# Ledger of designs, part 55: VH-VL binders against q0aze0

Target 1, 268 residues: q0aze0
Amino acid sequence: MKIILVNNRFKENTEKKAQEIAGQLSALNVEVIIDNGLDEPYAGTVDFIMVLGGDGTMLRAARRYGQRAIPVLGVNMGTVGFLSNIEINELAEYLPLILREEYSLEARMMLEVAVFQQQSLLTRVFCLNELLLRSNSPRMLSFALEISGQKLEPYRGDGLIVSTTTGSTAYSLSAGGPIADPQLDAFIVTPVASHIINKRPLVVSPEREISLHLLEEREAIIGIDGQIKMDFGAENRVLIKRAPHPLLMVNLKAKPFFTSIDRSLQRQ

## First folded at step 19 (VH-VL)

Design OO1
Fold by OpenDDE, fold request of step 21:
Structure OO1 (fold): chain C 268 residues (1-268), chain A 121 residues (1-121), chain B 112 residues (1-112)
Amino acid sequence: as target 1 above (268 residues)
Amino acid sequence: EVQLVQSGAEVKKPGASVKVSCKASGYTFTNYYIHWVRQAPGQGLEWIGGINPSGGYTKYRRKFQGRVTMTADTSTSTVYMELSSLRSEDTAVYYCTRDYEGTYFYSPDYWGQGTLVTVSS
Amino acid sequence: DVQVTQSPSSLSASVGDRVTITCRSSQSLADDYGDTFLSWYLHKPGKAPQLLIYGISNRFSGVPDRFSGSGSGTDFTLTISSLQPEDFATYYCLQGTDQPYTFGQGTKVEIK
């Protein structure tokens, strides 16, 4: 068996824990690769991915390995989030199940985000949570939204979020988007500070395609999964689709989603 | 061993264009952004822009928009920076850099030796 | 643009001295998940700059232990615990969190 341990190089405790776990797994004749995000993603075949840290680390793991149809387990290390299944102190208990492949999988839809310059593809990225288009100035953006060839009225506001159902509890939630069942595949299109008061978010079929472009020369940024990826200008277009492969999240123990939400909301 | 080797010094007149090359080796060329940074005499370091050799996506500092063009040749593992409408203020040592962080952020880990570009009438 | 102010502009030191260089940014350099892209570089005339520290406090491969980085948010520090002859150079900090990416003005470390 070969396992990738994904941690965050910016979180020293996760690095130390990864080394410790690697030693334990090696003692059990398991081949281990540690990925802290600094180097290129491991190109070889692996059987299992263990993410040590919080939601941010999981998002990085998803971007790096999500297309490879590998089981991914979130192991929380003292953070608040929605993407971890077990706690670090529970790992020893569940390790035998992992090694025997006695776990269930939950498929989570990912986004395929393609950025174009006119008709030329510049880059394609797969992400678990969301694509954010936002203004990079005090001025509102004016941009066009098209869904499966249907041109909507121009959007004006600070930006727009296109999120998976998994991402519904991330930035989309802060922007007033609905909370979605992660077992449902759908796009959530959430306006960010629209000039139209109470502009409603859209829930869109995963079979549809979403296109975005600016209508005016403005400074904008597209961000993916909580990080700023690139500048976005009038000559650029974004095409968003359902990724061809879902992220396979490991369920070792029951973690009721809706009760977790209630608990999280009470903390606000 | 990662290496970035740049082309030689250039002398140009105002209004002309200059194209500097940066040949990369020792790693997978298409997996890392290449950025350009310059340093004018007696001045600090200034970021110019970057290119993703995979797909050719570029990001430029606004002040250089319209004058700078970055391209990548995957067959030779070489990145080019062309700066047009040269001014005396463009006199500087230009560096290519490899981005360790990749897609989102900028943390150059390796630098070229630099290319002096002199703009004088 | 994010402004990065580096201090001091220059300093004189002797071999064996402890050297401290600071950088302050006009805004937090942490991303949404708390990752901070602050790097330190060593630059000698006629040579390629060299990465010393990335992510505030991580030493790059091959960098001696005498180099260390610290800080958070907007305040960062590079420390050389015991200056060596090969350490006389100009040092730069870089913020790689927000575009356009910006450098400190540099600190020239000269022999006393």
Scores: ipSAE 0.238, ipTM 0.740, lowest interface PAE 2.2, mean pLDDT 92
Fold by OpenDDE, fold request of step 21:
Structure OO1 (fold): chain C 268 residues (1-268), chain A 121 residues (1-121), chain B 112 residues (1-112)
Amino acid sequence: as target 1 above (268 residues)
Amino acid sequence: EVQLVQSGAEVKKPGASVKVSCKASGYTFTNYYIHWVRQAPGQGLEWIGGINPSGGYTKYRRKFQGRVTMTADTSTSTVYMELSSLRSEDTAVYYCTRDYEGTYFYSPDYWGQGTLVTVSS
Amino acid sequence: DVQVTQSPSSLSASVGDRVTITCRSSQSLADDYGDTFLSWYLHKPGKAPQLLIYGISNRFSGVPDRFSGSGSGTDFTLTISSLQPEDFATYYCLQGTDQPYTFGQGTKVEIK
């Protein structure tokens, strides 16, 4: 078996932990590739990906490897989140199951986000949670939303979120979006502080395409998974589709999603 | 082995333009952003901007907007930084540096050897 | 802009000395996920800067274990446990959390 260990290079002592786990796996005759983000994504064939850290680490790992149809296990390292399946102290217990491939997989839809300058593609990114269009000033934005060629009335507000169901418990939630079952595939379009009170979040079929562009010469920012930021202006447009492949998240143990989210809401 | 090799020293008059090149090797060129950082004499390091070689997206520090242009040639794995309307204050060693995927300036891991640009009358 | 201040600006030390450099930011460098984009670099005249530490405390490949990083939020420290002759240089911290991205003013480590 060959396993990639993805650690969060932006947190303290993550390399040390990754090395430690790598040693444990090697002792079990597992070939290990450590990905700390400084090197290129491993291009070779692997059987399993372990993400060591929190939701942020998982989001980065998803962008790096999510399109390769490899089982991805989130191993939480002392953080609060929704994307890890087991805790670091449980890893030893579940290693035999991993090695025997005795686990279930849950397919999580990802977004394909394409940002354009006129007709030129600036970047294409796959992400697990959401795209955020946000004003880069205290002034509201005016922007156009189009869904599968259907032009909606212009939006005016601080911004807009297009989220997966996985991302429904992330920034979309804070903006008043609905909580979605991660087992569903759908877009969630959540207005951010719209001046139009009747602008409700939309649940959109994953078969549709979503496009956004500004209707005025103002500075905005596109955010992807809260980790990538791009300037966005009147000459830019963004196209959002379902990614061609879902992230295959490993379920070694059952996680009570709805109970967890209920608890999370009480803590906010 | 990852390497960034920059073009040679430049001497320019005020008002002129300078274009510095940065040739990358030892990795997939389009997988990493390239940033430019300069150091004026007796000063610290200053971020100028960055470019995504995949697609050509650029981000410039506000003070340089309108004067700086970054481009990438994927066929030669080379990034260029052009600075126009040069001033004496632009005299500095200019570095290109590789960064992780994304628009954030994470932790640049490899740097070019630097290019001295001197602006004098 | 996020201000990043190093201390001291310069110091004199001898081979074998323990050296500590501090970097302080005007605001927390942790993002919403707790990621902290704080790095340390070594820079010698006429050479390319070299990454020493990333993510507060992670040593870059090939960096000797005498270099270590620590800290959180707004206060960060680079420590050289036993200064070696090749360590005399200028050190910089870098914050990559907020734009514009900013460096500390540098700490020159000179031979005593």
Scores: ipSAE 0.038, ipTM 0.662, lowest interface PAE 3.7, mean pLDDT 90
Fold by OpenDDE, look of step 20:
Structure OO1 (fold): chain C 268 residues (1-268), chain A 121 residues (1-121), chain B 112 residues (1-112)
Amino acid sequence: as target 1 above (268 residues)
Amino acid sequence: EVQLVQSGAEVKKPGASVKVSCKASGYTFTNYYIHWVRQAPGQGLEWIGGINPSGGYTKYRRKFQGRVTMTADTSTSTVYMELSSLRSEDTAVYYCTRDYEGTYFYSPDYWGQGTLVTVSS
Amino acid sequence: DVQVTQSPSSLSASVGDRVTITCRSSQSLADDYGDTFLSWYLHKPGKAPQLLIYGISNRFSGVPDRFSGSGSGTDFTLTISSLQPEDFATYYCLQGTDQPYTFGQGTKVEIK
């Protein structure tokens, strides 16, 4: 068995823990690759990905490895979040199950975000939570939203979020989006401070495509999972699709999503 | 071994353009951003902009917008920075530096040796 | 733009001295997930800058353990526990959390 340990390079404790765990796994004849995000992704085949840290680390791991259809386990190290399955102090207990591959998987839809300059593709990113379009100035944006070729009325406001159901408890929630069952596949389109009072979020089929572009010369920013930022102007277009591959999240420990929402949100 | 090798020193007249190259080796070229940083005489380091060789996305510091153009040639693993309408204030050593892919500027780890650009009448 | 201010602008020290350089940003450098993109560089004339510390406190590969970084939010510190002859140079902090990316003005460490 070969495992990638993904840690947060900005958190010294996670790196040390990764090294410790790597030693333990090596002692069990498990090949381990440690990925702190600084180096190039390991290109070889692996059987399991263990993410040590919080939601941010998971999001990075998802972008980095999500397309490879590898089981990904979130191991929380004292942070508050929604993307970890077990705590670091529980790892020893569940390690035998991991090694025997006795766990269930939850397929979490990811976004495929493509940013264009005219007809040229600037970048394509797969992400677990959301795409954010927001103004880069105090002025509102005017932008066009199309869903499967259907042109909606122009949006005016600070921005727009296109989120997965996984991302529904992230920035979309702060912007007034609905909390979605992570077992659903759907887009959540949440306006950010819309000029139209009570502009409602949209729940959109994952089979549809979402496109955004500005209707005027304004400076905007695209944000992806709160970790990638790109300038976005009138010459740019963004196309959002369901990623061709879901993130396969390991479910070792049952987590009562709906009964723990209030607790989790209060801690943030 | 990661290496960034820049083109040689340039001497230009005011109003002219300069194009500096940065050839990368020892890593997957398209997996990392290349940023340009300069240091004018007696001044500190100043970020100019960056390019993602994968797709060609660029980000420029506002003060250079309209004058700077960054391009990437994936076939030669080379990034170029062209600065036009040169002025005396553009006299500086220009560095290219590598940073991880994506639009987040983490921590440029490897740098070119620098290219002196002198603008004088 | 995020302003980054280093202090002091220059200092004189002797080999073996403990040196401390501070960097203050005009706003928090922590992103939404608490990651802080604050780095420290060593720069000598005629040479390329060298990465010393990234993510506030992580030593880059090959960097001696006499270099350490600390801080949070808006206040950061680079410490050289025992200054060596090769450490006389100009040091810069860099914030990479927000664009445009900005350096501190630099701290020149000179021999006393």
Scores: ipSAE 0.576, ipTM 0.846, lowest interface PAE 1.1, mean pLDDT 92

## First folded at step 20 (VH-VL)

Design PP1
Fold by ESMFold2, fold request of step 21:
Structure PP1 (fold): chain C 268 residues (1-268), chain A 123 residues (1-123), chain B 107 residues (1-107)
Amino acid sequence: as target 1 above (268 residues)
Amino acid sequence: QVQLVESGGGVVQPGRSLRLSCTASGFTFSSYNVHWVRQAPGKGLEWVAAISYEGSNKYYAESVKGRFTISRDNSKNILFLQMDSLRLEDTAVYYCAKDRIYYSHAFYGMDVWGQGTLVTFSS
Amino acid sequence: DIQMTQSPSSVSASVGDRVTITCRASQGIKSWLAWYQQKPGKAPKLLIYAASHLQSGVPSRFSGSGSGSDFTLTISSLQPEDFATYYCQQDNYRPLTFGGGTKVEHK
């Protein structure tokens, strides 16, 4: 069995825990690869990914490994979030089940984001929560939203969020979007500080293709999962689709979304 | 430098066929939707047809549906308009035009136009 | 199909005048309206897209406004090179449709 331990090297307690857990697993003849963010993602075959940390560490793991159909377990290290399944103090209890592969999987839709510059593909990224288009100056943006070849009224304001249902509790929520059941596949399109009164959030079929471009030159930024930032101007265009594969989240401990939602929101 | 050049216009008899060509240069033709627009002598502009950048979606004005076929050859950077069952009302200068936004299945304005090619009937 | 009605059909004006041209769609087209300028014997030239956004290279004396069904092109101070015919065109619905044109001419 080969597993990846993902941690955040800037949180020293997660790095120390990763080493401790790696030692325990190595003693059980399990091959362990530690991904603390310094190296390129491990390219070889692995059976399992364990994420030690909060939602941010899970988002990085999803971007690195989410399209590889590898089970991913979120292990909470003290800060309650939406993406962990067990607590670090419970890991010893659940470790035998992990090693025997006795767990269920929950599929979570991801976004495929393609950014173009002057007709050339600049980058393609997969993300778990959202794509943000946002002004990078005091001026409002004027931009076009196209959904499967259909044009909505031009947007004017600070920007727009295109999120998954998993991302509905992240930036989309702060911008006024709905909380969505993460078991649903959908895009949630949430305006950011729209100057246009009737621009409400939209819930859109995951089969749609969504694109964005500016209607006039402005300094803008694309943000992805709040962790990747790219400049965006009038020569750029973004295409957003459902990613080919969902993130496969490991379910070891029952964690009903709706009974825990208020607690998770308060601790954000 | 960005250029569209129409050809294939001429004098034709009613009921016959004609194929117009539009050769593109100075831009990535295969990335843009393209249009045909016509203008009868002394009259206004009439949109005729458009085709998506990859060629899969074709759109027509009602006045030409079933008679005209738009197509493109992205390897040669050429847009075509096959005009069948020509009528007196088809007398016009035919313009080729490029849509302004790449990799789109919608239209955002025609930012580059050719000089046009004239289609007339024998008198 | 969406009918686009331009008013007036012609305008007689002098250099320096403010010229206003209107365009009405038979149904709401959001802000997806373009304006074109055409001089005799020449191809049309895009002036404005999405109702109010100037195409590159178009002088700032041109402006567009409106949304829904009613749109306006304004030339704030007419120049000699602005004598031409102006067309609106909706690009929200397929098929695309042009207005009938407005000729801006000397006096």
Scores: ipSAE 0.756, ipTM 0.900, lowest interface PAE 1.2, mean pLDDT 91
Fold by OpenDDE, fold request of step 21:
Structure PP1 (fold): chain C 268 residues (1-268), chain A 123 residues (1-123), chain B 107 residues (1-107)
Amino acid sequence: as target 1 above (268 residues)
Amino acid sequence: QVQLVESGGGVVQPGRSLRLSCTASGFTFSSYNVHWVRQAPGKGLEWVAAISYEGSNKYYAESVKGRFTISRDNSKNILFLQMDSLRLEDTAVYYCAKDRIYYSHAFYGMDVWGQGTLVTFSS
Amino acid sequence: DIQMTQSPSSVSASVGDRVTITCRASQGIKSWLAWYQQKPGKAPKLLIYAASHLQSGVPSRFSGSGSGSDFTLTISSLQPEDFATYYCQQDNYRPLTFGGGTKVEHK
C-alpha cells in the first residue's frame, strides 16, 4: 500500500504531524509520500490519500488528486469544517481499517472549470466547492449566464457562485444559497448581491453545462474554492461541467450531515 | 483582419439550385456560430439559417425549411448555403455573419458581416 | 415566431437631433435584443447587444434600453454619418427575427 499525506504547507503543525504519521506508516511497511506544498502534484501512483488539516487542505487535495479516483480521507486537525471524517486523535484507532481497506466511500461531485481567453484554454481545474465570479471594483457586473445553451436574463450584481452540493455550505451559503445534501449531485447557482433583490438561487442538473461571460468591457475575478484567483475580462469565458470523476471520500466514522449542520454553522 | 466573404450568387432560373459560400479569415472560424441573413431589394433583413460552431446543430427560417441546407467546413473556414427549389421570393442579397460569442450554443448578436452576394432570377 | 414591431418606419431629423427608435416584441425576450445600423449598399453593423450594451467601436451617442418586450434605441445627437436604416433583432428565441427597420433621413 502506498499513501500520500497532504498537509498545509503554511501550517507547521500539520507538517510535523505528517512526518510523524509517515514514520508510523513506514514502520508498518507502508510506502508514504508527503505533499507539503509540492510545486506539482505527485506524479506517481498512490492507493490512498490522507488529508491532514481542515477544509481548505481538503479542497487543495481534491484539486490536485481528485481526478485519480483514489480514496481520500479527511483528518481534521482542530478546525471546524464539513470535509473531515475523523479527528487526528482518532487516526490511530482507524488506521488498521484504513490499511485493510475496510471503509465505505462517498462520491462527491466535483466541478470541471475551464477558463478561456479568446478561444484559447487558459486553465482547466477540477474543484470540490465552487467557482466564483465577482467584480474587481465597487461597481456591479453585467454578465450572461448560459445553461445548456439557454440564456437567462442578464445578471447585474457583484457576482455569481456556481457550487457543488458539497460547496453549498461554503461561500454559497454566505451568499444566501441553499444547504444541499452532499449525496445529491447538482449545481447550485447563487447570485452575489444581485441588483434584483429577490433573485433566487438555481439548482441545476449535473447533466447540464454552465457558462459565464461578461457583457461589459471591465475586469472581474474568477475564484475557485477560495484559493485560486485569476483575472476575468470581456474576452474570457468560463465553462463549467460536472467533473468526469467524483471525489471518493472515505467514510470511516458516521458523521450525519444534517445533525452536524447547526454545530458547524455556529462556529463559522 | 476579421473578415467574411460571400460568393456564389448570380442569376438563376426558378426551380434551380444554387450554392453560396462564405469564407472566413482573421478569426477562429470553428469557434463561432455563423448565420445567413438575406435582404430582398428595398426590403428589411430576414434571418435565414444558422449553424453551431461544431456544425452539429442547424436552424432554419420557416420560409426556407426543406429547401435550403446550411453547412460548414471548419477545416477550410467555409460556410455554405445550399439553396434548392429556388423561388422568385428568394431574390436577395445574402449575407453571412458570425456570432459574437465563441463556444456557445446560444446567439448573442452578429458582430461581423460579409459584403453579401446577390441572388436574382431570370425567366 | 416572435414578431418584432419597429417604429417609426421612417424619421426625418437634422444633425444634432435626438432620435428615438422603438422595438416591441410579441413576447418577452428578456434583454436579448440587438440593434444594427445599415447604410445603403453596405452590410449591417452591430451597434447594441443584449438591449443596452454598446458594441466595441460604436460611438457613445448610441444607447439602448429596455427589457421584456419594449426596447428603445437612442441617438443622443445625430451626426451626418448616422443617416441610415436601423434594425432591431431578437435572439432569445429561434427563429431569429428582425424588426421592419427604421430609416433615419435628412430633414
Scores: ipSAE 0.893, ipTM 0.948, lowest interface PAE 0.6, mean pLDDT 95
Fold by OpenDDE, look of step 20:
Structure PP1 (fold): chain C 268 residues (1-268), chain A 123 residues (1-123), chain B 107 residues (1-107)
Amino acid sequence: as target 1 above (268 residues)
Amino acid sequence: QVQLVESGGGVVQPGRSLRLSCTASGFTFSSYNVHWVRQAPGKGLEWVAAISYEGSNKYYAESVKGRFTISRDNSKNILFLQMDSLRLEDTAVYYCAKDRIYYSHAFYGMDVWGQGTLVTFSS
Amino acid sequence: DIQMTQSPSSVSASVGDRVTITCRASQGIKSWLAWYQQKPGKAPKLLIYAASHLQSGVPSRFSGSGSGSDFTLTISSLQPEDFATYYCQQDNYRPLTFGGGTKVEHK
């Protein structure tokens, strides 16, 4: 068995823990690779990914490895979040199950985000939470939202979020989006400070495609999962569709999503 | 320079066929929806047809449905309008135009036009 | 089909004048209206898209406003080169439809 331990290089405690866990796993004849974000994603085949840290680390892991259909386990290390399944102090208890591959998987839809510059593809990214289009100035954006070739009324506001259901408890929620069942596949399109006071979020079928472009020559940025940032101008377009592969999240411990939402949100 | 150049217009008899061409240059032709728009002498603009950038979707004005066929060859950067069963009311300058936005199945205005090609009928 | 009604059909104006052209759609078309300028013997030129957005290279004296069914093109100060025919066009629905045009001519 080969396992990737994903941690955050900027969190010293996670680094230390990763090394400890690596040692433990090695003692059990498990091959371990530590990914702290410093290097390129490991290109070789692996059987399991263990994410040590919070939601941010999980998002990075998802972007780096999510397309490879590898089980990903979130191990929380004292942070508040929605993407961890077990706590670090529980790892020893569940380690035998991991090694025996006795766990369930929950498929989480990811976004495929393609950003274009004058018909050229700038980047294609798979992400777990959301794409954000936002103004890079105090001025409102004017942009077009297109869903499966249907033009909506031009948006005016600070921006727009296109989120997965997983991402519904992330920035989309802060922007007034609905909380969605993570087991549901859908896009959530949430306006950010629309000039229309009661502009409602949209829940969109995962079978549809979403595109955004600016209607004016203004400075904007694209944000992905709050970690990737790109300049976005009038000559750019972003096309969003369901990723061809979901993130396979390991479910070792049942988590009552809906009954724990309030508690989790209150701690943030 | 972004440019569209129409050709194929001329004098035709009623009931005959004519094929118009529009050659694109200076931009990625295959990335844009393109249109045919015509203008009868001394009259206004009339949308005739459109074809998606992929060529998979074609749209026609009611006045030309069943008679006109829009097509494109993206490898050659050419737009075509096959006009069959021509009528006197089809007399017009025919313009080809590109849509403003690339990689869309919606239309967002026509930002580049050709010079047009005239289709008339023998008196 | 969506009918686009322009008014007036013609307007006589002088250099420096404020010119206003109206376009009414038979149905709501959101903001998906374009304005074109056409000079004699020339192809149309896109001026405004999405009702109020100025096409690149178009002078700022041109402006568009409106949403739903009523739209307006305004030339704040008419210049000699602005004498032409102007057309509105909706692209919210297929078939695409143009207004009847407004000729801006010398007074």
Scores: ipSAE 0.889, ipTM 0.945, lowest interface PAE 0.6, mean pLDDT 95

